# VHH binders against Probable acid ceramidase (asah-2), part 36

Target 1, 379 residues: Probable acid ceramidase (asah-2), of Caenorhabditis elegans (q09551)
Amino acid sequence: RKVDNPDFQPNCLVGGPDIYDPAQSEKVLWFDVNLDLPPRQRFQQIAKAYKKEIHAVFDVLNYFLTIIPGVNAWELIGNMTASALDKGMIMNPYRDEVLGIAEVLDVPLGNLVFLNLFYEMSRFCTSIVAQTEDNKDLYHARNLDFGQLFVWDIAAQSWGLTEALKKVSVNINFFKNGKLLFKGSTLAGHVGVLTAMKPHKFSLSMNAKVQPDIINVAKWYMGAYENTDLQFVMYFDRWLFENCDDFQCAREKIAGVKLLTGAYFILGGANPGEGSVLVRNTTSVQFERKLFDGANDWFLLQTNYDPDKDPLFIDNRRDPGNACMNKLTRANVGMKGIFTVLSSKPNLNKTTVHTVIMSVTKGYFETFIQKCPNPCWAF
Key: E = the ipSAE of ESMFold2; O = the ipSAE of OpenDDE; V2 = 0.75 times the mean of E and O plus 0.25 times the DockQ between their complexes.

## First folded at step 17 (VHH; framework vhh_ozoralizumab_d1)

Design j4 (from g4 with Y112W; at its last look DockQ between E and O 0.75; V2 from the best seeds 0.00; counts 0 for: pae E 7.1 > 2, unsure alone 63.5 < 65, grease 24.8 > 24.2, SAP .684 > .668)
Fold by OpenDDE, look of step 17:
Structure j4 (fold): chain B 379 residues (1-379), chain A 126 residues (1-126)
Amino acid sequence: as target 1 above (379 residues)
Amino acid sequence: EVQLVESGGGLVQPGGSLRLSCAASGFTFSYYSMYWVRQAPGKGLEWVSEIDSEGSYTKYPDSVKGRFTISRDNAKNTLYLQMNSLRPEDTAVYYCARDHGEYLPFGTWEEWFQHRGQGTLVTVSS
């Protein structure tokens, strides 16, 4: 089945009215994080600015997790996560950074850490890396889809968690030694990055796998792991940008890192053809797709399924996305074109929190809070 | 230059107690998490305690949990380790160590604790 929802048809907006408005990206605020500050202080300004909104996210999660009478799952999860922390499962500086946020928010550390790790369980995203026709530029974009099953608001026709996450979407300029090191998009309350770019160097987005490694996650929460070698993707992503200065370095580190869960790493570079999707399990690269590796693969689109496997019939965002990119054609690769594709249904759906569009070669980084008007896929 | 000077080690009988101290200088002490690590004869470096920069968060491995207590006085640039109910297996050189300050996903304990003192010997023996 090629349709994501039996009630709706994919709708590629390419060739339609211009929907790209750079001014809309200004709604997502930029913050500066100084990596030279003590870890506890690095993210406090963001936490203060979004204290109310972050609490709203917690409220939604708490509501969802307390649906079962007699069980305070929210507290339980918090305690379990706290226990894992005591076992050193989160290393510095990230632990102390989260501690700093916790102080501002007045929330239990365990719950906040859970939030930080929650993205590891997200299973719906669309990432695109595409080369321009003249090979001078590369564009890298991502839809963050998250919120499924978390409080459907009938009146708003949206997921409560999705809407809450929209309100905590932020951009960050990371500084070191007084210089801009890299840019990233994340959620307030998080110390990792979801989508990031080192201008003129490389860009990265990570998609989770639909098939969750629940066992590893459970083991982590139970404190069964004593080894800190298993990395959380959001923290690893940030580390990557702090320690790599080019596509090849990033690629090698992605290939070698041990992960708690498998994931898809979409990597873009500054040179022509430097675009890859690395399919990772916890220990190795299972598969790698590269730009121009096939029959004129001028773009790569990755959702939450292995490239060689069919997506779930009720969640086929891949085929419509590919079709839409092909409709766009290589000649129209750019901020506007990619935005249009990622704003097309079903890649745009009710769970889409935001769209990030990057250009490593141009140094562009724009985040757009998304809204999917009816009719629209629930997920 | 980062300087850490441990003191308080010695010979103690099983079940006894010791309190270790560490004087820190050469860096802003209150900016960093601090650690106690130990190395027993013929063994590798083992983490035994951690405290955050503000002294509000501590953690211990199961091997010492309930027996050891880490604390700090930021005004004095001093780190402490109260060791109770000592066992022969606790015999080791104990080091005060500063947090590396950077995330090292592939790092070893030796790398994480590159800033450590000369150590103080704790011998637990009857």
Scores: ipSAE 0.149, ipTM 0.611, lowest interface PAE 2.3, mean pLDDT 89
Fold by ESMFold2, look of step 17:
Structure j4 (fold): chain B 379 residues (1-379), chain A 126 residues (1-126)
Amino acid sequence: as target 1 above (379 residues)
Amino acid sequence: EVQLVESGGGLVQPGGSLRLSCAASGFTFSYYSMYWVRQAPGKGLEWVSEIDSEGSYTKYPDSVKGRFTISRDNAKNTLYLQMNSLRPEDTAVYYCARDHGEYLPFGTWEEWFQHRGQGTLVTVSS
């Protein structure tokens, strides 16, 4: 079912001018994170490099959360998160990694942990896995649309949070035992990964559900999960790349993990046909969509809605995205073709921070900061 | 090989105090978060306190908060637990445990604390 906004019609750029120009894109820097270092030291280089930009993100969140003069909601949420940490058993090594960042930034630990949790629940996205026609390559790509729309920036004609997040976009090479283990894209100040690939093995992106499990989050804040095996999703994603070496291992671990909140896991592998969307609730797989499974063919596209439900009519990135992929055709699957689809409206919108495109088989990983020229949908 | 040796346990009256020590060897002590865990007769392991690798962050469950204080001396490779206002329900074998070093999303509490000493008995009785 097609849902149109009369002011911002869908616009598939497939068949138009070539817009794929990685040499001219805004550069996203690469940093090496050595997992052999003590956890507290692992992310301090990134924190130092982006200290001002991370504080700008805090400022945007503080402005939004401080609606009433004299009420410091940012301090309140930071104190609440610190109290929740005191009640529960913290997830090492990730707690020590966040502590190291907090020291560099000179900010309260509670506020930084809140930012990390906020990223877990607010990832609106379009993710694509697509098989090339010759069956030699799988491409995995995603737009990160940061889905909390707090403050409009009139000068930028965009959301203030979105613009701040573009400036903290960072790529990481994770090293262990002196060797590259996996690559990821994330936001500076975050110790999880948003989009990741173990070259020649598998790739993962994760999309948030529109309705997170607020009850489980509240229970965590109240300390109800002491001695629990519930996992923060973004940290589980990172663990997955440290402990799995193929698509099947990743599928099985995603199926079995207990989660704080549900999510969509978009998984790509190194062998033909290895593409899945696993729809998770907190305890189990609700659905799995696979390449070439009778209902799906050479590509999978996932936004933030369960496959059996219509998207909200004001947020239908699914139908235009599917239409644009079909216009691309299987023959044109590649870096250029996928970039063109993900630069097409409304999959590109004013909340879009960046596009990541990966080829597991070739080991390619590129991140593109996005801009959505007017006319463009605000959300 | 990881070695953790607890000491300082004993018999104490309700309301009394004890200070437990744990000597660590066979690993780089300053790289790891450390824990005290306890096991009352007929029960499983219970987490009692945690301290990060640099000693800047500590935490406790409500059952001991305000009465127990964890500390560490990285120069001496030693972990401490100061226990005040002891109660009969604090009677247990107390173990010094090293952080597993990896996150275990499928692990049990016994596996999470597998790197622990032989324990020291604390008995709180009139």
Scores: ipSAE 0.030, ipTM 0.554, lowest interface PAE 7.1, mean pLDDT 84
ESMFold2 (binder alone), look of step 17: mean pLDDT 78; pTM 0.798

Design j5 (from h6 with S53N Y112W; at its last look DockQ between E and O 0.77; V2 from the best seeds 0.00; counts 0 for: pae E 4.7 > 2)
Fold by OpenDDE, look of step 17:
Structure j5 (fold): chain B 379 residues (1-379), chain A 126 residues (1-126)
Amino acid sequence: as target 1 above (379 residues)
Amino acid sequence: EVQLVESGGGLVQPGGSLRLSCAASGFTFSYYSMYWVRQAPGKGLEWVSEIDNEGSYTKYPDSVKGRFTISRDNAKNTLYLQMNSLRPEDTAVYYCARDHGEYQPFGTWEEWFQHRGQGTLVTVSS
């Protein structure tokens, strides 16, 4: 889907002006979610705060899905999702959490559930896990690229969906028993997480695969799956942080979970060398990359392609990203350095919603709303 | 301690109706979705109905859809199951159940519904 514009060249910003501004991360608000509350109430505050913005996301999706005259695909999808929900394909507490959000938003439940599952169909991200030179710290970062082919705004030179998603980007502190359990970045209206960190324990980001698992998704909508053991990645990610306290636990669970769609799980731990990319299909780990497996594997960069396969030539974010990391060198691994890399084109592109940078060992978690000024890759 | 006490079971002829009740205590009833599950002789636990905490959402398997109706009275901490058009295959011990409150992707129905009562026997026979 993503096409490299031949008129644009990769541009690593390492060695250039300082573009890292921690103050910019403050634009992404933090909310507290108390997991001790009834599920229905847990996310209502966020939904209330972002009601208009979430509706804007729906509007963009509705517009896109109804571009064909006479076909209301948005309603159809909503109905299908609602049907799937009725078949028990989404279990508590997530179902009730979504119900609570739906009540606030005054939207059809099916559409909201669809939104929650929408990332399963997304296919573009960049994740990095890197160890500092002194082995004392690990940094884990992610670009969320989402919005491809969803309403290109000529005037704004951006994707409508991408811009809408920027406005619903939020950070969450999850609490249990009055204590911080973990931190995550998500989109308002969602109850799962795509990027999260348990301070001093482990961190995770998930990238979708470019190869479509749309058939599995379709089967899900059609009720072909009777068991809820097929997990949606965003919900599983959240579950992981609720149930694991270390890198090894997380890894084992990632390895064993059944998924609706395959995905790349980028995992970071608190100890030196605890960094992995787990390539998952729906049933098993196909491949795993680890920090320090090779002589120069002080970092792992994962986009949306299998590590042992070439990316599509029209969507090569991997090689420029790797080159940029190498230019950064291990000595410069940190919040600033990683931010610079992920702000470099084409890892930064018009579909980049935000950049999240985490440090498990330092307890850092920063989200940056991104903008890619022209010239920039459209997707 | 979570307590669930089922009542209303009995012997009924095919095509008959029964209404089950469940008295809940030991937790904030209105905070939780509630469920009816059943276990037929020699079979595993089967989910038969679900209702959200506010009673605005209900769900049924195809096996009982259109015949069973779940409802609740939060003021009375009571869960109900109206069973109509009963069939011999509906014969089972019926349990009122609350989920354990946490998502368990690898769990069984028995694990999900660890909070259940002693059950009430429903026998559908001519």
Scores: ipSAE 0.113, ipTM 0.598, lowest interface PAE 2.5, mean pLDDT 89
Fold by ESMFold2, look of step 17:
Structure j5 (fold): chain B 379 residues (1-379), chain A 126 residues (1-126)
Amino acid sequence: as target 1 above (379 residues)
Amino acid sequence: EVQLVESGGGLVQPGGSLRLSCAASGFTFSYYSMYWVRQAPGKGLEWVSEIDNEGSYTKYPDSVKGRFTISRDNAKNTLYLQMNSLRPEDTAVYYCARDHGEYQPFGTWEEWFQHRGQGTLVTVSS
C-alpha cells in the first residue's frame, strides 16, 4: 500500500459559519424516467445528455485497468462480462434498460454491464438517519465516496475517478401511470439508484462493505449462479421503491432477500422512530441498529464497517462523524445541520462525490456536488 | 389478457428441421423480449432461445447454439424458432413465452415464464 500517513485533523464545522446553500442543489439536474415506456427507451435521454461525461468515466477506468503494455484490459473485462451475461444473470427489465444505454453510447454491452456492477461494489459512504427533537420528522443523508482502486492525481491532489463521477451525478424522478412513484440520485449510465426516497413513505441509502464477497462475484463470472435467486443490491433497491409503500415493508424485504454481495442498508421512514441500519451478508441480517433501541438514540451513523469492528486507522470516518453529530445536537437536526456535519472532514474527503439530504415526511431531496479544499486527504 | 399461440410442431426425423411460430395478442408485442422454452417429459422448463424487443440481441444455451435461430416480426406480432439438425433429445413441448416485464427478486423460475402459450409438441424419432 502506498498511502502516506497525513496529519489531517478532523474538523467539525458545527458552530461555525453557515455553509448551507440550497441553491447549490439546483446544479444537479433532474431527469424524468417514465416506467411506462419500453425498458430500452427509459434511460436514453440521460445517456444522450451525458454521453461525453460517461465516456470520460470509461477512459479513467480503462487507464486504471490497462497496466500491461499491449493488453487491452477494458476489452478483456467487457468480453468476460458479456460471457457471464450469456448465463442470464441480469433479469429484465434491467437488462433491456442497459441495452438501451449501450445503444446510445455505442459501446459493447459487456463494458456497460461491468460499469453497473462496479457501481454496486464501490460505494464507500457515510450515511446518517436522525430524528428531530419534536419527533415530527426524520432526516436521511449520505456522502458518496468512490475510493477503492483509485487513479491518483498528485498534481491536482484529487482522485481522478471522483472528479469524473461528479460530472455524471444526476437526480431522477421515476414516473409510473403518469404519477411520481419515487425519486433518487444516481450516476449517469446506471439504471439503479444510489440514494432514493418514496416521498411520504420511506428512504434508503446503501454502503458497501470494505471486504465485499469477492468469491461470489468470481462465481458469478464462472456461471455458478445460473437459475438462482441471488440479487444485485442496486437492482433490488430499485425494486423496493417500485413495490413497497412503507418502512416496514422495505425492512422485511431487505431482511429476506438473497444477495450477491453483502451491504449496509440505511432505511428511514415517515413515522417517529423509523430509522434502521440493517447489516447484511449474502443470506441474512447480521446486525440491526435502530433509533431508540437502548444502544442508540436519536441518530444512526454508518460508514463501511460492521458495528462490532473497529475501522481501519487510516479510514476512521465513524468516530469523527459521531462526534460532530453529537456537537450538532438533536435540536439542530435538519437540512442545514446535517449538511454541515457531512461537509466536515474527514466525512468530507477527496473521494467524496456528492451529499444527498432527504426528509421523507416533507418530501425534501437535495443533492450537492462536494469539493474538499486542500489540505484534504482521501480518507 | 396476454395470449400466445404456438404452432408448427410435429414429428420429425433426427437431423431434420422444423419452424415454430407464435402469434401474440393482448399486449404491445414490440415492448417485450420473447423466449422459447421447452419441457421434456418429466422435466422442468428449459429456456432454448431469447430475443430482445427489437430483434438485435439473441441468446442461446450451449445445447442448441448453432442449430436453433430465433426471430421476430413486430409488424405481424409473431415470434419464430427455426430448428435445424434436430436430435432425439430435442423432443419436448415448446412454449412461446413473454418476458415477465417486472423484476421478481422473490419469484420462482416458473413465475418468470408464466406468460406462455399452450405449447406445441416436437417429437424427434428415428
Scores: ipSAE 0.168, ipTM 0.621, lowest interface PAE 4.7, mean pLDDT 83
ESMFold2 (binder alone), look of step 17: mean pLDDT 79; pTM 0.806

Design j6 (from j1 with K59R; at its last look DockQ between E and O 0.76; V2 from the best seeds 0.00; counts 0 for: pae E 4.9 > 2)
Fold by OpenDDE, look of step 17:
Structure j6 (fold): chain B 379 residues (1-379), chain A 126 residues (1-126)
Amino acid sequence: as target 1 above (379 residues)
Amino acid sequence: EVQLVESGGGLVQPGGSLRLSCAASGFTFSYYSMYWVRQAPGKGLEWVSEIDSEGSYTRYPDSVKGRFTISRDNAKNTLYLQMNSLRPEDTAVYYCARDHGEYNPFGTWEEWFQHRGQGTLVTVSS
């Protein structure tokens, strides 16, 4: 579905001016979530802080879904999701956490749950895991691309949903027993994580498949599964960080969990060579890429396509990304270098909400709200 | 220690009604979702109702929907199950269960209801 302007050429910014500004990451706020609190209370602070912005996201979605006259698709989706909830498709504590948010936002529960699950249907991201030359550090980063086909704003030259999502981007410190457990980036209103890091332990980002298992999603809405049958990735990711303390544990759990749609799991560890991309279907690992499996696999870049298959010609972010990383060279792997790569077109495009850069070994976690000035790829 | 004590079970004719109660102690009742589950002779544990911590959200399986109503009084640390239009197939030991509190993608449904009482027997028979 990604239609890139053929007139736009990839532009790797490596070797150019320094565009990395750590101060810009401060624009994304940090919140503390205490996992020892009752689930209903855990995310209410964030919901209160971003109430207007979250509603704006809903407005954009509602607008898009009401393009068809006579059909309130937004309400329908809400009702369908509510029905799924009644069937026990969302397990606690996540259900109750979402209930708490819903109370603050004063929105239908079904719609909010839909928002929480919406990323499962997302199709565009770039993740990178790279080892430094001295093997002392590992960097893990991702672009969250989301908002395609959701209200193109001609004046702003941007996607309405993308812009709305930028405004609800937040970082979270998750605490348990009074101690920091892990860090993550998410969208306000969500209780799961898509990008997260347990300092000095492991990091994770998840990319959706360009061809999600829509049938399974439909079956889920129809109540064909029990809540224990298939897991939502965002909730699983959060669980992973709550229950694993190292790369191997995370990998094993990723390999074994049943998923609703399948996904790409980009995993980074604390030890040299601990970097992997796990290609998952609903039941198993289809393929796994590891750092240093090849002659020069000092990094892994994963978008939304299987590693052994060509991306859509209109959505080739993989090759330019790889080229840009190679231009960067292993010697320049770091916060600045990785930021530069992920800020390069087409990995940076009009749908890019934010860039997250992590270092497990350094304990770094930075989120950058992105902007792609014209000329820029629409997708 | 989590304690759940069910009461209100008994013998009832088909079409009759019963109201079960569950007294909770040993934890902050208002922090947890609560459940009723049942086990019929020779069958596994079956979920029959759920209520969130505040009582604002309830759900039922199709087997009991429209007939059973779950409610709670947080001030009294008590969970209730109103059972109407009882059927012979509703015969079972009914358990009050607390929310496990932890998500486990590899867990079983049985594990989810590990915090439950001794149960109260409901017999629906002519």
Scores: ipSAE 0.640, ipTM 0.843, lowest interface PAE 1.0, mean pLDDT 91
Fold by ESMFold2, look of step 17:
Structure j6 (fold): chain B 379 residues (1-379), chain A 126 residues (1-126)
Amino acid sequence: as target 1 above (379 residues)
Amino acid sequence: EVQLVESGGGLVQPGGSLRLSCAASGFTFSYYSMYWVRQAPGKGLEWVSEIDSEGSYTRYPDSVKGRFTISRDNAKNTLYLQMNSLRPEDTAVYYCARDHGEYNPFGTWEEWFQHRGQGTLVTVSS
């Protein structure tokens, strides 16, 4: 399905100069999180290292949420979220992990908890899983587009939130029982993961739906959690990596969990053909796209729209992304090729924070802060 | 090896007060969130309070909020429940419980309270 971007023509960089520079991935630092520690201690090193940068994110959010004169919406949302925490709407160990971060930050607790919830609801993305031609490797990659709040800096031609989020992008090695359990990419101040991989086992990225289930979010604020048995997607993601050892296990658990909001689960495995997009509502799998199944071939690309629905005309990353993957061809699937596709406009845009590229089979995990040179789409 | 021993229950008149204690051993008490849960005759478990590992956050259901106060003394490995303005519907066996340490999105509500003591009976009757 093809829905053209009305403002800009796509610009696929496949076939041009090699823009892949793996040394650039060293700009996103790695931290170890030891899950054998008390939850209060797990994230404190990251919080200390990024205290100023997390505060800058809060400043941008505060500005956006206070733009209506006479209404301090930032304070109101912080107070509402703190009340929801007091009602038990965030379960341990995640509550104690957030409290541990709060011990080292000088920000209101409710606003810190809101930041964690905001990441649950706002993952605008392009995710790709692709099988190499020789069937030896599977690659999983994603652009995180995060910055839909309207704080446009006319002079810099950028989103203030997106630029602030680049500065809090971190990679984490999660350890349990003295050994590496899985790797993830996240934003400092967050206790979930945005993109993750258990090396040689499976990988996951999560894309938000354009139309979230706002009624369930309202129930969360009202303390109706015990009546719904609904789970945050970001906590479920961490649970998956702590409790599954292969693609099949992860797929089955994704199919069976009850969720606060629907999402797209992009899942990659270690064996040939192990690639899926599971489209979830809050209670069930709506449908699943698999590599080499039906109309699907050697790659799957997922943005933020159900496969049977057109993207909004101002946000068609699907058709240009698919075209650019086809131009790449299966023979050129790899770190360089997929980085080139995800650096192509409009999949690269002014809201793009970073690109993560993973090879489950090789255990590679690279995160790149992205820049979209002008002229560039705002979305 | 987790051991929790409740005490302080008894017979009390409506409007009265009791203070429950729970002695903890077999684990590092200061690392865990702690709970009080209760079971009325012929009923299932009901959560009645929670306190985090440092005592910085407490939670209560509406049925007991304002009447019950949970506290802890990490130096003594002891959990407390101060119960004021008691009502006949508060009659139950009261258990202290430790967070079971494993989040399970497929688990039952009662699974969260599986590490609990033998209980102490509170009877509120005129």
Scores: ipSAE 0.138, ipTM 0.588, lowest interface PAE 4.9, mean pLDDT 83
ESMFold2 (binder alone), look of step 17: mean pLDDT 80; pTM 0.807

